# Ledger of designs, part 19: VHH binders against Tectonic-like complex member Mks1 (Mks1)

Target 1, 127 residues: Tectonic-like complex member Mks1 (Mks1), of Drosophila melanogaster (Fruit fly) (q9vym3r434to560)
Amino acid sequence: KRVSLLLELQEGQNFENPNIHVRYYLKAPANTFYEGTPGVDTMQGATATCRNAGDWRSAHLGHCWQVTLLLEEQHHPADLLHLYFEVISIDSWQRERCEGYAHYAIPLTSALPTDSIRLQCIRPLGN
Short names: E, the ipSAE of ESMFold2; O, the ipSAE of OpenDDE; V2, 0.75 times the mean of E and O plus 0.25 times the DockQ between their complexes.

## First folded at step 18 (VHH; framework vhh_8pnl_2)

Design x4 (from v3 with F29Y R50T Y58N T101P; at its last look DockQ between E and O 0.02; V2 from the best seeds 0.00; counts 0 for: pae E 18.3 > 2, grease 24.21 > 24.2, placed apart)
Fold by ESMFold2, look of step 18:
Structure x4 (fold): chain B 127 residues (1-127), chain A 118 residues (1-118)
Amino acid sequence: as target 1 above (127 residues)
Amino acid sequence: QGQLVESGGGLVQPGGSLRLSCADAGFTYSIDAMAWYRQAPGKERELVATISWDSSTNYADFVKGRFTISRDNAKSTLYLQMNSLKPEDTAMYYCAASRGPYDSFDYWGQGTRVTVSA
């Protein structure tokens, strides 16, 4: 069974530092595979850097990609595709800083939402 | 608050060279762009060169071809290489920084003096 997902990271809001981009990593359920083209990885990547973000402004990312999953015929209704996001800022000294992390899970057996989803980021806990 | 610290100024003869440095002393803000400005006695400050976070550079028309802006990220230091210096280049040279593409340069050093004596 084939499931194709078209994903878009639209924007990030309310980060202190400018010049942000988002790294993403997708984790599929057990016993699923994804269909790929040699040299192309759709299960992880990064957006371009948005220069007008930070200081509570909005970063318009507009990053789109497609993932095709190959599922077992008898799958559990709780099977989820997990999406992990890391928001990174970069300064004029080329130092990267993690602004926060976010996570979202997509059920593979349900109708997908047709409207945008907002995720709350958390910053890494320090020692 | 953070402060930019310039160095490398001095007295040179016409046709000589200098390299100015600007160190990031305790800056806590994410910096989007940096620049060199200069101000001769009795004149307004004028832009010399800019460098953005992505290493894009721009130069004022009067200095293109003679000056080069650069940086060393390992040292957190901005440079201005000045070649073929003229008496007109005599000025106080300032390092400046901006937090974003819509912000003006709000962060300034105290300056380093360059004197070209003809």
Scores: ipSAE 0.000, ipTM 0.325, lowest interface PAE 10.9, mean pLDDT 72
Fold by OpenDDE, look of step 18:
Structure x4 (fold): chain B 127 residues (1-127), chain A 118 residues (1-118)
Amino acid sequence: as target 1 above (127 residues)
Amino acid sequence: QGQLVESGGGLVQPGGSLRLSCADAGFTYSIDAMAWYRQAPGKERELVATISWDSSTNYADFVKGRFTISRDNAKSTLYLQMNSLKPEDTAMYYCAASRGPYDSFDYWGQGTRVTVSA
């Protein structure tokens, strides 16, 4: 079974510090392969750094990428594609700060969601 | 909270050069942009140059290529290289920092005096 996902990081809001970018890491279920081209890794990456603007300090990320997975025909419904996000800010001294983490799990069923979702970014204590 | 500490001011002849330094002495907040301002006696404080997080720079019209703002990230130090100095450049020069791209410069150093005189 071939499953193609078009993913987009659209916007970040209300982060304490400006100039944010998002790093992402995807974890596929066991016995799953993904289509790739040499030198291109669709299972991890990062957005460009974006300024925060407006009352909500919105960062318009506009980062799209495609992931194509090869699954067994009889994969278990419990098998999920896990998306992990880290939001990072950069200051004038080029020091990076972690603004928080987010996570989303996608069921790899025939009916994939098409609507945008909002994730809560959680900052660990000590950062 | 941290503070900004300027240095490098002094007396110089017209046509001479100075390099001002501004040390970031332990800011715990994220700084987005930094700037140099100056204030001559009896005049209002005016912007000289700015540098943002991405190293983009802007200069006042009176600079006309004579001054260069730069930074050393490893030293957390801001610089203003001033060449071809004129008597009208005589002023107290201040370092300033802003926390956001649309925020004002709210953090200031004590200043360093530059005197250009024959």
Scores: ipSAE 0.668, ipTM 0.866, lowest interface PAE 0.7, mean pLDDT 92
ESMFold2 (binder alone), look of step 18: mean pLDDT 78; pTM 0.796
ESMFold2, look of step 20: ipSAE 0.000; ipTM 0.078
ESMFold2 (binder alone), look of step 20: mean pLDDT 78; pTM 0.795
OpenDDE, look of step 20: ipSAE 0.548; ipTM 0.829

Design x5 (from v3 with F29E R50T; at its last look DockQ between E and O 0.61; V2 from the best seeds 0.00; counts 0 for: pae E 17.0 > 2)
Fold by ESMFold2, look of step 18:
Structure x5 (fold): chain B 127 residues (1-127), chain A 118 residues (1-118)
Amino acid sequence: as target 1 above (127 residues)
Amino acid sequence: QGQLVESGGGLVQPGGSLRLSCADAGFTESIDAMAWYRQAPGKERELVATISWDSSTYYADFVKGRFTISRDNAKSTLYLQMNSLKPEDTAMYYCAASRGTYDSFDYWGQGTRVTVSA
């Protein structure tokens, strides 16, 4: 079975530091694999950097991409696609700092929510 | 929080060149912009040049292409290359950094003295 997902990272909100972008990583469950062109990896990537997002402003990211997964016969419907997000700020020295992490899991065989999804980021201690 | 340390000042003849350095030590916050300021005795501190995180630069009108601001990200160092120096450039030169926007420089160095004398 073939499942195509159209994904969009619309915005990030409430971060102290400016100049943010989001890195993402998708982890497919067992008995699945992505279907793509050779040398192209849609299971991970990064958005463009949004300037002046600091001081708890909203950062408009607008990043869209598509992932196609092939589900093998042994795929179990309770297994989920995991989406991991890391919010990164870039300083004037081009050094990256992690502002927070987010995670979302979706089923591949059932309908997804119609409305956009809000994720709460967790900032690691000592960053 | 970090500390900025300037170096490279000194005495030069008119028409000479100097390269000022500003080392960034211990910064953990995102820095949106960095700048060089100067202050001559009895005068107010004035902006010389800025550089933002995306390498965009701005220069005061009196620079007129004589100074170049740059940075070396691997060394966490800000530079000001000063060419065609004039006696009017004599001042204390300060490195500054802004966390948010260009108009709020929160972090300052101690300064390095530049003297241009015939």
Scores: ipSAE 0.000, ipTM 0.162, lowest interface PAE 17.0, mean pLDDT 69
Fold by OpenDDE, look of step 18:
Structure x5 (fold): chain B 127 residues (1-127), chain A 118 residues (1-118)
Amino acid sequence: as target 1 above (127 residues)
Amino acid sequence: QGQLVESGGGLVQPGGSLRLSCADAGFTESIDAMAWYRQAPGKERELVATISWDSSTYYADFVKGRFTISRDNAKSTLYLQMNSLKPEDTAMYYCAASRGTYDSFDYWGQGTRVTVSA
């Protein structure tokens, strides 16, 4: 079974510091393969750095990428694709700070969600 | 506690050059932008140049390509290279740092005096 996902990081809001980018890491279920070309890893990456703008300090990320997974026909609905996000800010001295983490799990069923999802970004206590 | 410390000012003849430095003495806060300001006696403080996180720069109209703002991240130091100096450039020059905005600055140095005179 082939499952193709078109993913987009749209925006981030209300982070403590401006100039953010998002790093992402995808973890697929066991016995799952992903299609790709040499030198292209669709299971991890990062957005460009975006300035926060407006009254809500919104960062418009506009980062899209496609992931194509090959699953077993007897795939279990309990097996999820896990998306992990790290939001990082950068300042004038090129110092990076972790603004927080987010996570989302996608069921790899025939009925994939089409609506945008808002995730809560959680910043570790030490940061 | 962080502070900005300027240096490099002095007396120079018209047409001469100076290089000002501003040392960031231990800011832990995020610094979004830095700038040089100047204030001549009896005049208002005015913006000279700014540099943002992405190294984009802005210069006041009176600069006219004579000054260059730059930074050394490894040294946490801001610079202002001033060439073709004029008597009207005589002023106290201040370093400034902003947290998260480009229009206002939160931290100021004590200044370094530049005097351009024949």
Scores: ipSAE 0.592, ipTM 0.830, lowest interface PAE 0.7, mean pLDDT 90
ESMFold2 (binder alone), look of step 18: mean pLDDT 78; pTM 0.788

Design x6 (from v3 with F29R R50T; at its last look DockQ between E and O 0.64; V2 from the best seeds 0.00; counts 0 for: pae E 19.3 > 2)
Fold by ESMFold2, look of step 18:
Order: structure tokens, then C-alpha cells, then sequence
Structure x6 (fold): chain B 127 residues (1-127), chain A 118 residues (1-118)
């Protein structure tokens, strides 16, 4: 069975530094295969850096991409697709700082949400 | 708290060159913009150049392509290369930094003196 996901990172909110970009990593569950276009890796990537020209508390990212997974017959609905996000800010000296991490897991065999979801970022100790 | 330390000033003949440096002594938060200002005796401080986090630059009209602002992110150092210096460029030169918009600067150095005379 083929499952295609259209994903969008819409915005980040309430970060101390509004000039952010997001790195993302997807981990496919057991008994699935990633199907991709040659030369394109949709299981990881990064958004462009947001330039905050208006609302200082909201960084508009607007990054869209598509992932296609092939589900084997052994695939179990409790085996989830894991999405990991790292939010990176850039200072005036072009030094990067991790603002936090977020995680979301979705099942591949049920209806997926079509409305926006909000994830809370967790800042690791000492970063 | 971070401190800014300027260096590289001195005496130079008209038409000469100097390179000013501004060392960052350890800011604990991200910096949005850096700038060079100057102040001649008896005059108000004026903006020379700015550079933002994305390396966008602005130069005052009196620079007329003679000065170049740049930075070395590995050393956290801001530079101002000054070429074709004129007696009118004689002033104290200050380094400034901001965590907000580039038109408000919260941190200032003590200055380095540039004198252009025959």
C-alpha cells in the first residue's frame, strides 16, 4: 500500500530570537519503505531562514514537501511515523543556536489530520 | 555582560588606509546587528556603517565606497576597512551592538582614535 503525505511547516511562535529555521528528520516505522525521486531526500531537510519583518513573536516558515511510503503487508497500525524537529536561530554574527526540539508521531493507516497542529519545543539542558 | 573593544586607530596621511577591529568579549544572547559610529570633536556622533546577522550592510553617504564593514564570525570580530582617508574622517570611532532592530544599539565600546593629517 502506498501512502503519500503532504507536509507543511507553517510557523514557529514565541521564540526569543525570531530569525529561525527548522531542521526536520523523519523516521519510518518497521515494514515500510521510503519511495523517492532520485537525488531528492524527503525524509530530512531544512526550511529557509525566516526574516521577521513584522510580528516579532511569529516566524512564518511556509515550507512544504511530500513523502511517499510503501507499506508492506506486515506493517502494523501501531507502528508510527516519527517526525523530529530542531529549531535553530541565527545571530548577527551568523552563529547558530538551538532553540529547542519537537516531536510528533502519526499512524499511517488512519485518517491524518488536515488542520494545523501545534507542537511544544523542549530545550535541552545546556543548549 | 558582553564588552566591545576597539583597536586599529592611529595617525595616517590623507589618502591612506586603516583597518579598525572590534572584539566581542562574550555576549550571552544572540546579536542582531553591529555598527561603526564616529564622533569628531564638537560634533554629534554619526553612523558610519552597519552589518546585520544576514550580512546585509548599510553605509552612510559620506563613505562613498571608501569604507567596508565586515566580520569574522569564528573570532567574533567586527572590522572597518577605511581607504582613501580624508582629514574630514578624523574622529573617535565606536563599535556598537544590538539585540533588537538595527536602529537601536544597546552596547558600545570605548572608541579608537583616527587622525588624518599631513
Amino acid sequence: as target 1 above (127 residues)
Amino acid sequence: QGQLVESGGGLVQPGGSLRLSCADAGFTRSIDAMAWYRQAPGKERELVATISWDSSTYYADFVKGRFTISRDNAKSTLYLQMNSLKPEDTAMYYCAASRGTYDSFDYWGQGTRVTVSA
Scores: ipSAE 0.000, ipTM 0.120, lowest interface PAE 19.3, mean pLDDT 69
Fold by OpenDDE, look of step 18:
Structure x6 (fold): chain B 127 residues (1-127), chain A 118 residues (1-118)
Amino acid sequence: as target 1 above (127 residues)
Amino acid sequence: QGQLVESGGGLVQPGGSLRLSCADAGFTRSIDAMAWYRQAPGKERELVATISWDSSTYYADFVKGRFTISRDNAKSTLYLQMNSLKPEDTAMYYCAASRGTYDSFDYWGQGTRVTVSA
């Protein structure tokens, strides 16, 4: 069974610091393979660094990528694709700060959601 | 909280050079851009040069290639190399830091005086 996901990081909002980018890591269920091209890893990556824009300090990320997974025909509903995000800001001295983490799990069912989802970014203690 | 501390000003003859420094004395919050301003006696403060987080730079029209803004990230220090100085460059020079806007700056140093005179 082939499942193709077109994913997009659209926007970040209300971060303390400007110039943010997002690093992402995808974890597929067991016994799942993904189609890849040599030199291209669709299971991890990062957006470009974006300024905060507007009165609400919104970062327009506009980062799209496709993930194609090969699953068993009899897929277990409990098998989820996990998306992990780290939001990082860069200052004038080129120092990076962690603005927080976010997570989302996608059921790999026949009916995939098409609507945008808003995730809460949680900042670790000490940052 | 931290502050900006300028140094390197002084008296120099026309055609001479100076290198100004601005030390970031421990800002805990992110700074995304820095700038040099100057204010001559009886005149308004004016922008000299800016450097953003991505190292892009801007220079005022009067600079005409005479000044160079740079930074040392390891030292958290901003510099202004000033060459071919003119009497009209005489002013108090200030460094400034921005928290996310390029139109205004949120933090200012106390300034360092530059006097160009024969």
Scores: ipSAE 0.598, ipTM 0.826, lowest interface PAE 0.8, mean pLDDT 90
ESMFold2 (binder alone), look of step 18: mean pLDDT 78; pTM 0.793

## First folded at step 20 (VHH; framework vhh_8pnl_2)

Design y2 (from x4 with S52Y; at its last fold request DockQ between E and O 0.76; V2 from the best seeds 0.00; counts 0 for: pae E 12.9 > 2)
Fold by OpenDDE, fold request of step 22:
Structure y2 (fold): chain B 127 residues (1-127), chain A 118 residues (1-118)
Amino acid sequence: as target 1 above (127 residues)
Amino acid sequence: QGQLVESGGGLVQPGGSLRLSCADAGFTYSIDAMAWYRQAPGKERELVATIYWDSSTNYADFVKGRFTISRDNAKSTLYLQMNSLKPEDTAMYYCAASRGPYDSFDYWGQGTRVTVSA
C-alpha cells in the first residue's frame, strides 16, 4: 500500500526571539519503506528563517512538502509515523538557540486530519 | 543585561582612517542586530551602519562606501572601519544592539570619540 502525505508547517507562535526556523525529522514506522527520489530527501529538512518571529509574534513559515511511504502487508496500524520538530533561533553572533521541540505522530492506516493541528513546543530546561 | 564597550577612537587628519571596535562583554540573550551610531556636537544621534544576524548590512547615505561594518563572532566584537575621514565625521561614536526584529536599538555603549581635524 502506498501512502502519500502532504505536510505543511504553517506558523510558529509565541517565540521570544526573532530569526526562527524549524528543522524537522520524520521517523518511518516498522514495516514501511520511504519512497525517495535521488537528491530529494523529504524525511528531513528545514524551513526558511523568519526574522519577524520575535516578541511573541507569529512566524509565518509556509513550508510544504510531500512524503510517500510504502506499507508492507505486515504493517500494524498502531505503528505510527513520528514527526519531530526543532525550533531554532539565530542571533547576531550566529549562535543558534533551541527554542523548543515539538512532536506529532500520524497513523498511516486511518483518515488524516484535514484541519490544522497545533503542537505544543517545549523548551528544554537549562537554556 | 549585557555591556557594550567601544574603543579605537582618536584624532586623525582628513583623509585618514580609523577602526572602531565594540566588544560585547555580557549579552547572554539573543541579539538580532548591531549598529554604529554617531552624535556630533549640537546634532542628534544618527545611524551610521547596521549589521544583521544574517550578515547583511545597511549604511547611512553619508557613508558612501567609506565605512564598513563587520564583526568577529568568535571574539564577540563589532567593528567599524572608517576610511577617507572628513571633518564632518567628527562625533562620538556609539555601539548599539537590538533584540529585533525591528531596528530599535536599546542597548548602548559608552561611546568612543572620533575627531577629524587638520
Scores: ipSAE 0.732, ipTM 0.887, lowest interface PAE 0.6, mean pLDDT 93
Fold by ESMFold2, look of step 20:
Structure y2 (fold): chain B 127 residues (1-127), chain A 118 residues (1-118)
Amino acid sequence: as target 1 above (127 residues)
Amino acid sequence: QGQLVESGGGLVQPGGSLRLSCADAGFTYSIDAMAWYRQAPGKERELVATIYWDSSTNYADFVKGRFTISRDNAKSTLYLQMNSLKPEDTAMYYCAASRGPYDSFDYWGQGTRVTVSA
């Protein structure tokens, strides 16, 4: 079975530092195969850097991409696609700082939500 | 949490050049934009040039291509190259930094003096 996901990172909110982008990494469950164009990796990537307009304003990312996975008959519905996100700020000196991490897991064999999903980021242990 | 330190000012004849430097000493905050301002005796501070996080720049009209703002990311240092200097350019020159998206400059150095005279 072929599953195509259209994914969008719409915006980041309430980050303390200006100018953020998001790095993402997808981990497919067992008994699935990634289907893609040679030289293109849709299982990881990064958004463009977008301006974070203050502590209570949004950075509008608007990053869309599509992932196609082939599910083998052995695929178990409890085996989830895992999405990992790292929010990175960059300043005028091009210094990068990790603003937080987020994780989301979705089933490949069930209906997905039609509304936007908000993820809460967890800050790293460093100060 | 840190401060801006200007250097490179001095006395120069009309038509001469100077390069101002502004070092970022210990800022731990992200910096959104940096700028040079100047203030002549008896006048208000005025913007000279701005450089933004994406390296885009903006210059005051009186610069007329004579000054260039730039930065060295590895050294966390902002520069102002001033060419074709005129007596009207005599002023205290200040480095400024903004953390916010509004081009509001809340962090200032102590200034470096530029004097253009024969």
Scores: ipSAE 0.012, ipTM 0.377, lowest interface PAE 8.5, mean pLDDT 78
ESMFold2 (binder alone), look of step 20: mean pLDDT 79; pTM 0.799
OpenDDE, look of step 20: ipSAE 0.578; ipTM 0.829
ESMFold2, fold request of step 22: ipSAE 0.000, 0.000, 0.000; ipTM 0.265, 0.281, 0.252
ESMFold2 (binder alone), fold request of step 22: mean pLDDT 79, 79, 79; pTM 0.804, 0.805, 0.804
OpenDDE, fold request of step 22: ipSAE 0.348, 0.686; ipTM 0.706, 0.876

Design y3 (from x4 with R99Y; at its last look DockQ between E and O 0.01; V2 from the best seeds 0.00; counts 0 for: pae E 11.6 > 2, unsure alone 63.7 < 65, grease 25.5 > 24.2, placed apart)
Fold by ESMFold2, look of step 20:
Structure y3 (fold): chain B 127 residues (1-127), chain A 118 residues (1-118)
Amino acid sequence: as target 1 above (127 residues)
Amino acid sequence: QGQLVESGGGLVQPGGSLRLSCADAGFTYSIDAMAWYRQAPGKERELVATISWDSSTNYADFVKGRFTISRDNAKSTLYLQMNSLKPEDTAMYYCAASYGPYDSFDYWGQGTRVTVSA
């Protein structure tokens, strides 16, 4: 079975730095293949930089893309597509800093949310 | 801020069993992989076992089917079941985690001591 996903990173909120963008990475479950054009990878990418964020404002990202996956017969319905996000700020010296990470998991064979989803960003602990 | 906390270590006779636990206080989502490492005195840390986001497991050759890694997502807990313990298994055992798709383990617990002796 072929599943096409239309994805949008709509906005980010509550960051102090005014220049942010989001990098994303998708992990597909076992027995699932990415179907796409050679040299093009929709399983990872980045949004454009929003320069009007900061002071706890909303950063309008508006990044849309499509991912097509082929599910094999061995695919288990409980297997999830995992979406990882990294929020990055850029200072006036063009240096990047990670503001946080977010994660979301979706099923490929059941209903998806119809409303927007808000994710909390978390920074890794190195201990 | 979440942190990894190990438990379950102790003194056991050769051939015995222990189950180590590692609680992921507050951050089980977004973890790409978890692992158990061990370090004997005077040696470098060595990998014991890993478990990936899809529950796939890998084991070091020296476990030879004696150890089993698992996790319980409902309890946010990583386990290492250690059977047929040998004196050479004596070490500090650490749990570790990787956030997102990054290659290295960035999060470590404080460790729990396992001692195997007659």
Scores: ipSAE 0.000, ipTM 0.165, lowest interface PAE 11.6, mean pLDDT 70
Fold by OpenDDE, look of step 20:
Structure y3 (fold): chain B 127 residues (1-127), chain A 118 residues (1-118)
Amino acid sequence: as target 1 above (127 residues)
Amino acid sequence: QGQLVESGGGLVQPGGSLRLSCADAGFTYSIDAMAWYRQAPGKERELVATISWDSSTNYADFVKGRFTISRDNAKSTLYLQMNSLKPEDTAMYYCAASYGPYDSFDYWGQGTRVTVSA
């Protein structure tokens, strides 16, 4: 079975700092294969940097990409596609600062939400 | 929190040069811009120079090419090279940092004193 997902990072909100971009990494579930195009990796990447966070510290990302997975017959619906996000700011010294992490898990055999969802971004201790 | 610490001030003769430094000690916020300000006795604090995250610079009209604002990312230090100093440049010089989307600076150092006198 062939499953294609259209994903979009729309925006981040309530960050302390401007100049935000997001790195993402997708972990395919067991008994699935990523269908890739040579030279194109949709299982990991990064958004452009949004310099202007606006008055409410909102980073507009506008990053859209498609992921296609091939599901083997042995794939279990309970095995989820995991999306990991790292929110990064860049300071005046061009140093990257971790603003936090977010995670989302998607079932590949069930009805997917069509509306936007909000993820909680958690900053690690010490940052 | 992080702090800004200025150094390099002192007494110089007219026409002399000084190099001010501003050390970023433990600053963890994303800084959008940094600046040098100065305050002469009996006068209001005024902007001297700014440098943005993209290294673009801006100077006050009185600078007239005499001062250069720069940064060393490896040392996390902001500089102000001051040449052709004049007595009217005598002031307390402050380092400032901004992380917000507004035209205000959020963090300030304690200042370093520059005295230009014959």
Scores: ipSAE 0.009, ipTM 0.258, lowest interface PAE 8.8, mean pLDDT 86
ESMFold2 (binder alone), look of step 20: mean pLDDT 77; pTM 0.787

Design y4 (from x4 with S30T S52D; at its last look DockQ between E and O 0.01; V2 from the best seeds 0.00; counts 0 for: pae E 13.3 > 2, placed apart)
Fold by ESMFold2, look of step 20:
Structure y4 (fold): chain B 127 residues (1-127), chain A 118 residues (1-118)
Amino acid sequence: as target 1 above (127 residues)
Amino acid sequence: QGQLVESGGGLVQPGGSLRLSCADAGFTYTIDAMAWYRQAPGKERELVATIDWDSSTNYADFVKGRFTISRDNAKSTLYLQMNSLKPEDTAMYYCAASRGPYDSFDYWGQGTRVTVSA
């Protein structure tokens, strides 16, 4: 079976530093395969940098992409797709700082949530 | 390129225990998934255990119940506690890291040898 997911990173909130972007990574569960075009990887990526974020303001990201997975016959519904997010800021010296990271897991064989999901970030101690 | 350095290997009798460490993981500002792999001479490298950014763990069937993977983020150190060791556990043990949920691990250590013999 073929499953196509349309994903959107809408916004990030309450970060100290401006110029943020989000890097994302998807981990497919057992008994699945990623289907893609050679040279194109939709299981990871990054949003564009939002320039008016920071000062604890909301950063509007609006990043959309699509992932297609092939599920083998032995795929178990309890095996989840894991989504990892890293919020990165870039200071005036072009240094990257991790503002926080988050994780979410979704089933591939059930209806997905229709509402936006808010994730709490874990901040690194060296921020 | 991150740099991973394994330690804690050695010679141990069957039923014994060892604790492997992997330090200086070479991560930048972001958290990565980490794993232990092993390779016996003449065999293919095989996954032993993984630990994700949220400390969720997964173990290969052959080591479940005997090995425990863990990490200390403050020290940037990955551990593998190996108990009830068997001769078939004899191998080079490698620490590996990736950025996020990729199955492909981009960073590898040079390995530490574990020998289990009577």
Scores: ipSAE 0.000, ipTM 0.153, lowest interface PAE 13.3, mean pLDDT 70
Fold by OpenDDE, look of step 20:
Structure y4 (fold): chain B 127 residues (1-127), chain A 118 residues (1-118)
Amino acid sequence: as target 1 above (127 residues)
Amino acid sequence: QGQLVESGGGLVQPGGSLRLSCADAGFTYTIDAMAWYRQAPGKERELVATIDWDSSTNYADFVKGRFTISRDNAKSTLYLQMNSLKPEDTAMYYCAASRGPYDSFDYWGQGTRVTVSA
C-alpha cells in the first residue's frame, strides 16, 4: 500500500527569541519503506528562518512537504510514523539556540486529521 | 544577563579616524539587532547606525558614508569604523542590542567617549 502525506509547519508561538527555524526528522514505522527520489530527502529537513518578534510572538513558518511511504502487508496499524521537531533561534552573531523540541505520531492506516494541530514545545533543562 | 562593553574612544583631530568596539559578554536571549547610539553634551541620545541579524545596515543622515557598522561573529564584537570625524561628532557612544524586530534597544553598554577637537 502506498501512503502519501502532505505535511505543513504553519507557525510557532510563544518563543522568547526571534529568527526561528525548525528542523524536522521523520522516523518511518516498521514494515514500511520510504519512497525517495534521488537527491530529495523528505524524511528530514529544515524550514527557512522566519523573522519574528521576540517576547513570545509568533513565527510564521509556511513550510510544506510531501512524504510517501510504502506499507508492507505486515505493517501493523499500531506502528506509527514519528515526527520530531527542533525549534532553533538565530541571533546577530549567527549563534543558534535550542528553543525546544516537539513530537507527533501519525497512524498510517487510519483516517488522518485534516485540521491543524498544536504541539507542545518542550525546552531542554538549562536553557 | 549579558552585558555590552564599549571601547576604542579617545581624542582625535578633525578629519581623523577611530574604530569603536563593543564586546558581547554573553546574552541568554537571542539578540536580533545591534546599534550604535551617541549622546553629545546637552543633547538627546541619537541613533548612529544599526545592523540587523541578516547583516543589513542602516545609518543616520549625519553619517553620510563616514561611518561603517560591522561585526565579527567569531569574536562576538560589534564595530563602528569612524572616518572623517568632525567636532560635532564629539559624544559618548553607546552600543545597544534588541531582542526582536519590534522591540526597542533595551540593552546598553556604559559607553565610550569620543572627542574630536583641533
Scores: ipSAE 0.472, ipTM 0.792, lowest interface PAE 1.0, mean pLDDT 90
ESMFold2 (binder alone), look of step 20: mean pLDDT 78; pTM 0.789

